VH-VL binders against q39962. Designs and how they scored, part 28

Target 1, 193 residues: q39962
Amino acid sequence: DPTDGFTEVPLTEDNFVIQKPYDKPLNDRYSYKNGIRRLWVYENDKPFKVGSPTRPRTEIRIKGHDYSSGVWQFEGQVHVPEGTSGVTVMQVFGAVNKATALQLRVYNGDLKSYKSNSVATDIYNKWLRVNVIHKVGKGEITVFINGQQKLVVNDDGPAEHYFKCGVYAAPDGSSNYMESRWKNIKLYKSDNK
Short names: E, the ipSAE of ESMFold2; O, the ipSAE of OpenDDE; V2, 0.75 times the mean of E and O plus 0.25 times the DockQ between their complexes.

## First folded at step 6 (VH-VL; framework fv_ucenprubart)

Design d3 (at its last look DockQ between E and O 0.79; V2 from the best seeds 0.00; counts 0 for: pae E 2.9 > 2)
Fold by OpenDDE, look of step 6:
Structure d3 (fold): chain C 193 residues (1-193), chain A 120 residues (1-120), chain B 108 residues (1-108)
Amino acid sequence: as target 1 above (193 residues)
Amino acid sequence: QVQLVQSGAEVKKPGASVKVSCKASGYTFTDYWYMAWVRQAPGQGLEWMGLIYPSGGSTWYAQKFQGRVTMTRDTSTSTVYMELSSLRSEDTAVYYCARGYYDEGWMDYWGQGTLVTVSS
Amino acid sequence: EIVLTQSPDFQSVTPKEKVTITCQASQSIGDYLLWYQQKPDQSPKLLIKYASESFRGVPSRFSGSGSGTDFTLTINSLEAEDAATYYCQQYDYYPDLTFGGGTKVEIK
């Protein structure tokens, strides 16, 4: 199991900061019911911040555990409804050469690293266990789906890192409506790997 | 490695304009970054002027400099420019460019600074 | 507009002594507060983000605390190389950023 050798980092609701279109109330783009966090956004929504050139997003920003060293792991179960495409559903923020070390995107039912490396196929309408391990010192990110290793990539250098999940419209090809659901979001840290 | 190299010192008369350049290297210029401009008058503190997003060229200026500052970028040369018009003696300062991440307020890499002297 | 007021403006401190610098915001900014170090004739260097999170490569003797309107930068044991001016900066109102007036720390 990808969590072997890791210690869970306790999270509270204070660690879950919602980023959403700046002109929408929270409940118009986010809900938290029965342990499920539902995040949605429309292609023509406003960005997260006024004046920002970024694409529409509704994302959970894991706050309070930013890291620049060590071995950290994000775990969560994600459900992407059919029709959601051209969207980032999980991020490892921070890199030297680019703004993010990893983006897991959905394109037509396929989960990919950005637009290239396939991570999983036929993902619509079902729950997937996602584990992302970032070994900062090694500059390596490993992605597990349902406990199986699917991807190993370089992180593009050490930076100020944190995890995000939800929906962030891709640069292009986004569906009009984009949604992801998350449950059992956890954070782990390891000092021995 | 990330580097921001600014143009050389300038001496200007009151009423003139100055255009300072900041050439970026060592990273993807048009990724999700902003370039901020911060100035510092002699013996004074830091003053934020505004920022530009190199990927699309959109800008956000401090209210104090609205109508007087213009920030632009050239993606082909990975260079950002800051032009300040209607110069006054109070505009004498070291001007810095600094890189930051989209939607984050910290600037992790800074240029070496450009001294702009405004004197009659 | 958010105004950040730093105190004191100047400190002369003996090496190995503790240094405390405060930054007060005109209104609550949560923990969206940064600390920078600027040594003479150098560009600013980021030390702390989110009020208390050390930036990579920053010595452990530097720490930040506070939330809302009152923030503190602490140098646990001043080193000679720490002679610099320190600035707080808010980014709660991103993309509008604001700096404090700065605190100059000299070695006695």
Scores: ipSAE 0.731, ipTM 0.899, lowest interface PAE 1.1, mean pLDDT 95
Fold by ESMFold2, look of step 6:
Structure d3 (fold): chain C 193 residues (1-193), chain A 120 residues (1-120), chain B 108 residues (1-108)
Amino acid sequence: as target 1 above (193 residues)
Amino acid sequence: QVQLVQSGAEVKKPGASVKVSCKASGYTFTDYWYMAWVRQAPGQGLEWMGLIYPSGGSTWYAQKFQGRVTMTRDTSTSTVYMELSSLRSEDTAVYYCARGYYDEGWMDYWGQGTLVTVSS
Amino acid sequence: EIVLTQSPDFQSVTPKEKVTITCQASQSIGDYLLWYQQKPDQSPKLLIKYASESFRGVPSRFSGSGSGTDFTLTINSLEAEDAATYYCQQYDYYPDLTFGGGTKVEIK
């Protein structure tokens, strides 16, 4: 199991900061009921920050555990309703040359690393367990779906990192409505130094 | 590897304008970073002037400088420019460019500074 | 416009002693506060984000605390290389990211 050798880092609601269209109140794009966080955005929504050229998002930014060294792991279960496409649902923030070291995107029911490597297919309307391990010292990110290793990529050099999940419209090809649902979001740190 | 290299010191008369350059290297200039301008008069603190988003060229100026400052960029040379017009002696300062993250606001790399002296 | 008021303006401190610097915002900014260090003749360097979270590579003797309107930067055992001016900056009222007036720390 991808969590073997890891210690859970406790999270409280203070650690779940929602980045959303700047002109919307929280409950217009986010809900948390029965342990399930629902995050959604429309293609024509405003960006997170006034004047920003970035596309619309409603994302959980995990606060309080930014890292630049060590071995860290994100875990969560994601559900993407059919009709959602052209959207990032999970990312590792922080890179030298770009803002992110990893984006997991949904295109027409396929989960991909950016627009390239397939990670999982036929993902609509069911829960998937997602684990992402970042070995900063090796510059290596490993993605697991339902406990199975699917992808290993290199990060983009040293940076301040954190994990995000939710919905963030891709540069092109976004559906008009984008939604993901998340539960059992956890953070782990390796017992390694 | 990330570097912000600014143009050299300038001496100006009151009423003139100055244009300071900041050349970025070691990262994708048009990705998710803004470029800010911050100045510091001799013996004084840091003063926020505004920012530019290099990807689209959008700018935001501090109210104090509205109407006198213009920020531009050239994506082919990965360079931002800050022009301050109608110079006064109070504009004598070191002018810094600094890179910041769109989402977080913090600035992780700074240029070396450009001294602009305004004297009659 | 958010005004950040730092105090004291100046401290002269013997090595190994504790330094405390305060920053007060004219209205609540949550924890959207940054601390920077500027050594003589150098560009500023980021120390603390989100009022209390250490930026990468910052020595553990530096810490930040506070939320709302009242914030503190602490150096728990001053070293000679810590002689610098320290600035707070807010980023709740984006994109007008104003600074405090600064606190100069000298070695006594």
Scores: ipSAE 0.528, ipTM 0.831, lowest interface PAE 2.9, mean pLDDT 91
ESMFold2 (binder alone), look of step 6: mean pLDDT 91; pTM 0.931

Design d4 (at its last look DockQ between E and O 0.60; V2 from the best seeds 0.00; counts 0 for: pae E 2.6 > 2)
Fold by OpenDDE, look of step 6:
Structure d4 (fold): chain C 193 residues (1-193), chain A 119 residues (1-119), chain B 108 residues (1-108)
Amino acid sequence: as target 1 above (193 residues)
Amino acid sequence: QVQLVQSGAEVKKPGASVKVSCKASGYTFTDYWYMAWVRQAPGQGLEWMGLIYPSGGSTWYAQKFQGRVTMTRDTSTSTVYMELSSLRSEDTAVYYCARGWYDEWMDYWGQGTLVTVSS
Amino acid sequence: EIVLTQSPDFQSVTPKEKVTITCQASQSIGDYLLWYQQKPDQSPKLLIKYASESFRGVPSRFSGSGSGTDFTLTINSLEAEDAATYYCQQYDYYPDLTFGGGTKVEIK
């Protein structure tokens, strides 16, 4: 199991900061019911900050456990409804040359690292266990789906890192409506190298 | 490595304009960073002037400088510019450009550009 | 507009002593407060983010605390190289960013 050798970092609601279109109330783009966090956004929504040039998003920003060293792991179960495409559903934020070390995107039912490196196929309407391990010292990110290693990639150098999940419209090709659901979001840390 | 290199010192008369440049390197210039301008009068504190997103060119200016400051960028040269018009003696300061981490902190700073306004 | 008031404006401290700098916001800014260090003839450097999170590469002797309106930067054991002016800055009202007036720390 990808969590072997890791210690869970306790999270509270204070660690879950919602980024949403700046002109929408929270409940118009986010819900938390029965342990499920539902995040949705429309292609023509406003960015999360006034003046921001970024694409529309509704995302959970894990706050309070930013890291620049060590071995950290994000775990969550994600459900992407059919029709959601051209969207980032999970990020390892922070990099030297760019904003993110990893983006897991959905394109027509395929889960990919950015626009390439298929991680999983036929993911619509299913719960997937997602584990992302970031070994900062090694500059390495490993993605597990349902406990199986699917991807190993290099990060883009050490930076201030944190995890995000939800929906962030891709630069292009996004569906009009984008949604992801998450449950059992956890954070782990390991002293191993 | 990330570097911000600013243009050299300027000496201006009151009423004139000054345009300071900040050339960025070592990262993707047109990613979702902002570039802020912060000035510091001699012996005084830091004063935020505004910011620009090189990606798209969106700007946000401090109220104090509205109508007098213009921030622009040239993506082909990875350079951001700050132009301040109608200069006054009080505008004498070191002007810094600083890269913003997404929508949060400023992590890299230029070396500063001294602008002296005197008759 | 949010005003950040730092205290004291200046202090002279013996090496190895504890340094405490405060920053008070005119209204609550949560934990969206930064601390910068600026040494003479140098550009500012980020020390603390989110009021209490150390930026990478920052020595452990630096720490930040506080939330809402009252914040504190602490240097647990002052080193000679810590002679600098320290500034707090809020980013709760991004893109409007504002700085405190600064606190100059000199070594005795």
Scores: ipSAE 0.512, ipTM 0.843, lowest interface PAE 1.4, mean pLDDT 94
Fold by ESMFold2, look of step 6:
Structure d4 (fold): chain C 193 residues (1-193), chain A 119 residues (1-119), chain B 108 residues (1-108)
Amino acid sequence: as target 1 above (193 residues)
Amino acid sequence: QVQLVQSGAEVKKPGASVKVSCKASGYTFTDYWYMAWVRQAPGQGLEWMGLIYPSGGSTWYAQKFQGRVTMTRDTSTSTVYMELSSLRSEDTAVYYCARGWYDEWMDYWGQGTLVTVSS
Amino acid sequence: EIVLTQSPDFQSVTPKEKVTITCQASQSIGDYLLWYQQKPDQSPKLLIKYASESFRGVPSRFSGSGSGTDFTLTINSLEAEDAATYYCQQYDYYPDLTFGGGTKVEIK
């Protein structure tokens, strides 16, 4: 199991900061009911910050545990309803040459690293367990789906890093409506390098 | 390996213009990044001047400098420029460029360029 | 637009003592506040992002707190090398990423 050898880092609601279109009240794009966080956005929504050239998002930014060293792991279960496409649902922020070290995107029911490496297929309308391990000392990020290793990539560090999940419209090809649902979001740290 | 290297110190007379360059290296100059300009008069605090998005060349200027500042970029040389016109003695300052991710903090600064305005 | 007011303008502090610097925003900026350290003849260096997140390589004696309009930078045990000017900056409202007026800290 990808969590073997890791210690859970406790999270409270203060750690789950929502980045959303700047002009929308929180409950217009986010809900948290029965342990399930629902995040959605429309392609024509405003960016997260006034004046920003970025595309629309509604994402959980995990606060309080930004890192630049060590071995860290994100875990969560994601559900993407059919019709959602051209969106990032999970990312590792921070790189030297670009903004992120990893983006997991959904294109037509397939989960990919950016637009390239396939991570999982036929993901619509079911829950997937996602684990992402970042070994900063090795510059390495490993992605697991339902406990099975699917992808190993190099980070583009050194940089400041943090985890995000939700929906963030991809540069193009986004559906008009984008939604993901998340539950059991956890953070882990290891003493190993 | 990220570096922002600015042009050298300049001495100008009141009423002239100055154009400071900031050459970026060690990263993809376009996409993800804005370049900011910040100045600091001798013994004074940091003063925000504005930013440029090198990808499209869009600019945003602080109100104080609107009409006097122009920021441009040359993607072929990975260089941004800040031009300040109608110089006055109070424009004497060190001018910094700094790189930032869209929506995020600035992570690398240039070394600064001293501009002295004196008659 | 957003004005950041730092306090105090200046303080002289005995080594190993605690330093507290405040920054007050004219309107809420959530947690989108940065703290910088600047030594003479150097470019500013980022210390704290997102109000409370230490930037890489920053000694643990530096910490940030606050949200909304009231923010604090704390140096828990002042070292000689910490003599510098400290600035806050907001990054919630682009494109006017304003700075506070600065706080100069000297070793007493």
Scores: ipSAE 0.586, ipTM 0.845, lowest interface PAE 2.6, mean pLDDT 92
ESMFold2 (binder alone), look of step 6: mean pLDDT 91; pTM 0.916

Design d5 (at its last look DockQ between E and O 0.67; V2 from the best seeds 0.63)
Fold by ESMFold2, look of step 6:
Structure d5 (fold): chain C 193 residues (1-193), chain A 119 residues (1-119), chain B 108 residues (1-108)
Amino acid sequence: as target 1 above (193 residues)
Amino acid sequence: QVQLVQSGAEVKKPGASVKVSCKASGYTFTDYWYMAWVRQAPGQGLEWMGLIYPSGGSTWYAQKFQGRVTMTRDTSTSTVYMELSSLRSEDTAVYYCARGYYDEWMDYWGQGTLVTVSS
Amino acid sequence: EIVLTQSPDFQSVTPKEKVTITCQASQSIGDFLLWYQQKPDQSPKLLIKYASESYRGVPSRFSGSGSGTDFTLTINSLEAEDAATYYCQQYDYYPDLTFGGGTKVEIK
């Protein structure tokens, strides 16, 4: 199991900061009911910050545990309804050559690293368990789906890092409506490399 | 290794213009990065001038510089330019470029370019 | 335009003593505040992001606090190498990612 050898880092609601279109009330793009966080955005929504050229997003920014060393793990279960495409649903922020070390994007029912490496197929309308291990000292990020290792990539560091999940419209090819649902979001840390 | 290398010092007369370059290397120039320009007159604080988004070339200028500043980029050389026109003695400053993440902090700065405006 | 007002403009401080620098925004910027250190003849260096989170490689004696309109940078025990000018910057509203006026810190 990908969590073997890890210690859970406690999270409270204060750690779940929502980045959303700046002109929308929170509950117009986000809900948290029955343990499920629903995050959605429209392709023509405003950016997170006034005056920013970024594409629309409604994302959980995990705050309070930014890191630049050690071995860290994100865990969560994600559900993407059919019709959502051209969207980032999970990311590791921070890199040197690119702005991010990892983006997991959905294109037509396939989960990919950016627009290239396949991680999973046929993902619509079901729950997937996602684990992402970042070994900063080795510069490695490993992605697991349902407990099975699917991808190992270089983290393109050194940088300040943090985890995000939700929906963030990709540079192009986004569906008009984008949604992801997340539950059981956890953070882990290990002293091991 | 990220580097931002700026053009050399310049001496200008009032009424002229200056174009300072900032050549970026060691990263993907057109990813989610902005390039900012910040100036500092001798003995004074940092003054925000504006930014450019190299991916699409969009620009945002501080109100004080509207109409006098133009920022451009050349993606083939990974270079941004800042041009300031109608120079006055108050424009004497060190001009810095700095790279930043969209909606986040700036992490790398150029070495600065001294522009002196005198008769 | 968001105006950031730093206080004091200048401090002369004995080594090992605590330094407190304040930054006040003309309107709320949440926690989207940065702190920079600039030494003579150098480019600024980032110290603190999100008002209170230390940037990588920054000594633990530097800390930030505050949210909304009132922010503080603290140097817990001043070292000789900390003689510099310190600036806050907001990054909530574009196009003016404005800086505070600066606070110069001298040793002794």
Scores: ipSAE 0.710, ipTM 0.881, lowest interface PAE 1.5, mean pLDDT 93
Fold by OpenDDE, look of step 6:
Structure d5 (fold): chain C 193 residues (1-193), chain A 119 residues (1-119), chain B 108 residues (1-108)
Amino acid sequence: as target 1 above (193 residues)
Amino acid sequence: QVQLVQSGAEVKKPGASVKVSCKASGYTFTDYWYMAWVRQAPGQGLEWMGLIYPSGGSTWYAQKFQGRVTMTRDTSTSTVYMELSSLRSEDTAVYYCARGYYDEWMDYWGQGTLVTVSS
Amino acid sequence: EIVLTQSPDFQSVTPKEKVTITCQASQSIGDFLLWYQQKPDQSPKLLIKYASESYRGVPSRFSGSGSGTDFTLTINSLEAEDAATYYCQQYDYYPDLTFGGGTKVEIK
């Protein structure tokens, strides 16, 4: 199991910061019910900050555990409804040359690293266990789906890192409506790997 | 490595304009970073002037400088410019460019450009 | 406009002593507060983000605390190299990124 050798980092609601279109109330793009966090956004929504040139998003920013060293792991179960495409559902923020070390995107039911490197196929309407391990010292990110290793990539250099999940419209090819649901979001840390 | 290299010191007369450049390297210039301009009068504190997003060129200026400051960028040279017009003696300061980390903190700074306004 | 008021304006401190700098916001800014260090003839450097999170590469003797309107930067055991002016900055009201007036720390 990808969590072997890791210690869970306790999270509270204070660690879950919602980034949403700046002109929408929270409940118009986010819900938390029965342990499920539902995040949605429309292609023509505003960015999360006034003046930002970024694409529309509704995302959970894991706060309070930013890291620049060590071995960290994000775990969550994600459900992407059919029709959602051209969207980032999980991110490892922080890189030297770019803003993110990893983006897991959905394109027509396929889960990919950015636009390439297939991670999983036929993911719609299913709960997937997602584990992302970032070994900062090695500059390495490993992605597990349902406990199986699917991808190993470089992180593009050390920086200030943190995890995000939800929906962030891809640069292009986004569906009008984009949604992801998450449950059992956890954070792990290891000093022995 | 990320580097911000600014243009050299300027000496201007009151009423003139100054245009300071900030050349960025070591990262993707047109990613979703902002470039802020912060000035510091001699012996004084830091003063935020505004920011520009190299991607798209959108700008936000401090109210104090509205109508007098113009920030632009050249993506082909990865350079941001700050032009301040109608210069006054109180505009004498070191002007810094600073990269913003994804709409949050300023993580990299230029070396500063001294602008002296005197009769 | 958010106004940040720092105190004191100046401190002269003996090495190894504890330094405390405060920053008060005119209204609540949550924890969207940064601390910068600026040494003479140098550009500012980021020390603390989100009021209490140390930035990469910052020595452990630097720490930040506070939320809402009252914030504190602490240097536990001042080193000679810590002689600098320290500034708080809020980013809650982005894109307006206003600074405090600064606190100059000198070594006795």
Scores: ipSAE 0.522, ipTM 0.845, lowest interface PAE 1.4, mean pLDDT 94
ESMFold2 (binder alone), look of step 6: mean pLDDT 90; pTM 0.909

Design d6 (at its last look DockQ between E and O 0.82; V2 from the best seeds 0.79)
Fold by ESMFold2, look of step 6:
Structure d6 (fold): chain C 193 residues (1-193), chain A 119 residues (1-119), chain B 108 residues (1-108)
Amino acid sequence: as target 1 above (193 residues)
Amino acid sequence: QVQLVQSGAEVKKPGASVKVSCKASGYTFTEYWYMAWVRQAPGQGLEWMGLIYPSSGSTWYAQKFQGRVTMTRDTSTSTVYMELSSLRSEDTAVYYCARGYYDEWMDYWGQGTLVTVSS
Amino acid sequence: EIVLTQSPDFQSVTPKEKVTITCQASQSIGDFLLWYQQKPDQSPKLLIKYASESFRGVPSRFSGSGSGTDFTLTINSLEAEDAATYYCQQYDYYPDLTFGGGTKVEIK
């Protein structure tokens, strides 16, 4: 199991900061019921910040555990309804050449690293367990789906990092409506440096 | 290694213009990053001037500088320029470029360019 | 525009003592506040991002707190190398990334 050798880092609601279109009240794009966080955005929504050229997002920004060293792991279960496409659902923020070290994006029911490496197929309308291990000292990020290793990529560091999940419209090809649902979001740190 | 290397110090007379360059290296110049300009008069604080998005060339200028500042870029040389016109003695300052992630902090700064405006 | 008011303008502080610097925004900026350290003739260096997240390589004696309009930078045991000017900057209103006026900290 990808969590073997890791210690859970406790999270409270203070760690779950929602970034959303700047002109929308929180509950217009986010809900948390029965342990399930629902995050959604429309392609024509405003960006997160006034004047920003970025695409619309409704994302959980995990606060309090930004890192630049060590071995860290994100875990969560994600559900993407059919019709959602051209959207990032999970990120490792921070890189030297680009904004992120990893983006997991959904294109037509397939989960990919950016637009390239396949991670999982036929993902619509079911829950997937996602684990992402970042070994900063090795510059490596490993992605697991349902406990199975699917991908290893380079992190393009050194940088400041944090984890995000939710929906963030991709540069092109976004559906009009984009939604992801998340539950059991956890953070881990390895004792091994 | 990410570097932002600025052009050398300049001495200008009131009413002239100055164009400061900022050459970027060690990263992808045209996406993910804005380039900001910040100045600091001698003995004074940091003052935001505005930014440019090198990808599109789109700019935003602080209200105080609107009409006097122009920011441009050359994607073939990975260079951003800041031009300030109708110079006054109050424009004597060190001018910094800095790159930042879209929607996030600035992580690398240039070395600064001293512009002195005197008769 | 969002105005950031820092206090105090100047502190002369005995080594090993605690330094507290405040930054007040004219309207809520959530957690989108940065703290910088600047030494003479140097570019500013980022210390704290997102109001309370330490930047890499920053000594643990530096910490940030606050949310909304009221923010604090704390140096819990001042070292000689911490003599510098400290600035806050907001980045919630993205194109207008204004700075506070600065706080100069000197060793007494």
Scores: ipSAE 0.752, ipTM 0.897, lowest interface PAE 1.5, mean pLDDT 93
Fold by OpenDDE, look of step 7:
Structure d6 (fold): chain C 193 residues (1-193), chain A 119 residues (1-119), chain B 108 residues (1-108)
Amino acid sequence: as target 1 above (193 residues)
Amino acid sequence: QVQLVQSGAEVKKPGASVKVSCKASGYTFTEYWYMAWVRQAPGQGLEWMGLIYPSSGSTWYAQKFQGRVTMTRDTSTSTVYMELSSLRSEDTAVYYCARGYYDEWMDYWGQGTLVTVSS
Amino acid sequence: EIVLTQSPDFQSVTPKEKVTITCQASQSIGDFLLWYQQKPDQSPKLLIKYASESFRGVPSRFSGSGSGTDFTLTINSLEAEDAATYYCQQYDYYPDLTFGGGTKVEIK
């Protein structure tokens, strides 16, 4: 299991900060019911900040555990409803050459690293266990789906990192409606890996 | 490896214009970054002037400088420019460019460019 | 426009002593506050992000706290090399990025 050798970092609701269109109330783009965090956004929504060139998003920003060293792991179960496409559902923020070290995106039911590396196929309407391990010292990120290693990539340089998940419209276009659901979000840390 | 190298010191008369350059290297210039301009008068604090998004060329200026400042970029040379017109003595300052993540903090700064405005 | 007021403007401190700098926002900015250090004849250097998150490479003696309108930068056991001017900056109202007036710290 990808969590072997890791220690869970306790999280509270204070660690879950929602980023959403700046002109929408929280409950119009986010809900938390029965342990499930539902995040949605529309293509024509406003960005997170006024004047920002970023595309619409509703994302959870994991707060309080930003890192620039060590070995960290994000775990969560994600459900993407059919029809959601052209959207980032998980990010490792921070890099030297670009804004993020990793983006997991959904295109027509396929889960990819950005637009290229396939991570999983036919993901719609299913719960997937996502584990992302970031070994900062090695500059390496590993993605696991349902406990199986699917991808190993470089992080494009050390930076200030944190994890995000939800929906963030892809730069090359998206479906009008975008949604992802998350449950059992956890953080882990390892000193020996 | 990331570097922001600014143009040299300038001496201008009141009413003139100045254009400072900031050449970026060591990263993807047109990625999800903004380039901010911040100035500092002698013995004074930092003052935000505005920012430009190199990917699109879109700009956002502080109210104080609107109509007098113009920020541009040349993607072929990974260079950002800040032009300030109708110069006055109060514009005497060190001008900095600084790279930042979209919606987030600035992590790298140029070395600064002294602009002196005097009659 | 968000106005950030720093206090004090200046302080002279003996090495190894604790330094406290405050930054007050005219309205709540959550934790979208940065702290910068600027040494003489140098560009500013980022120390703290999100009010309390230390930036990469920043010595542990530097810490930030606060949320909403009141923020504090603390230097636990001042070192000679810490002589500098410190600035707070908000980015809650991005892309408007306003700074505090600065606090100059000198060594006695």
Scores: ipSAE 0.823, ipTM 0.928, lowest interface PAE 0.8, mean pLDDT 96
ESMFold2 (binder alone), look of step 6: mean pLDDT 91; pTM 0.919
OpenDDE, look of step 6: ipSAE 0.767; ipTM 0.913
ESMFold2, look of step 7: ipSAE 0.729; ipTM 0.888
ESMFold2 (binder alone), look of step 7: mean pLDDT 91; pTM 0.912

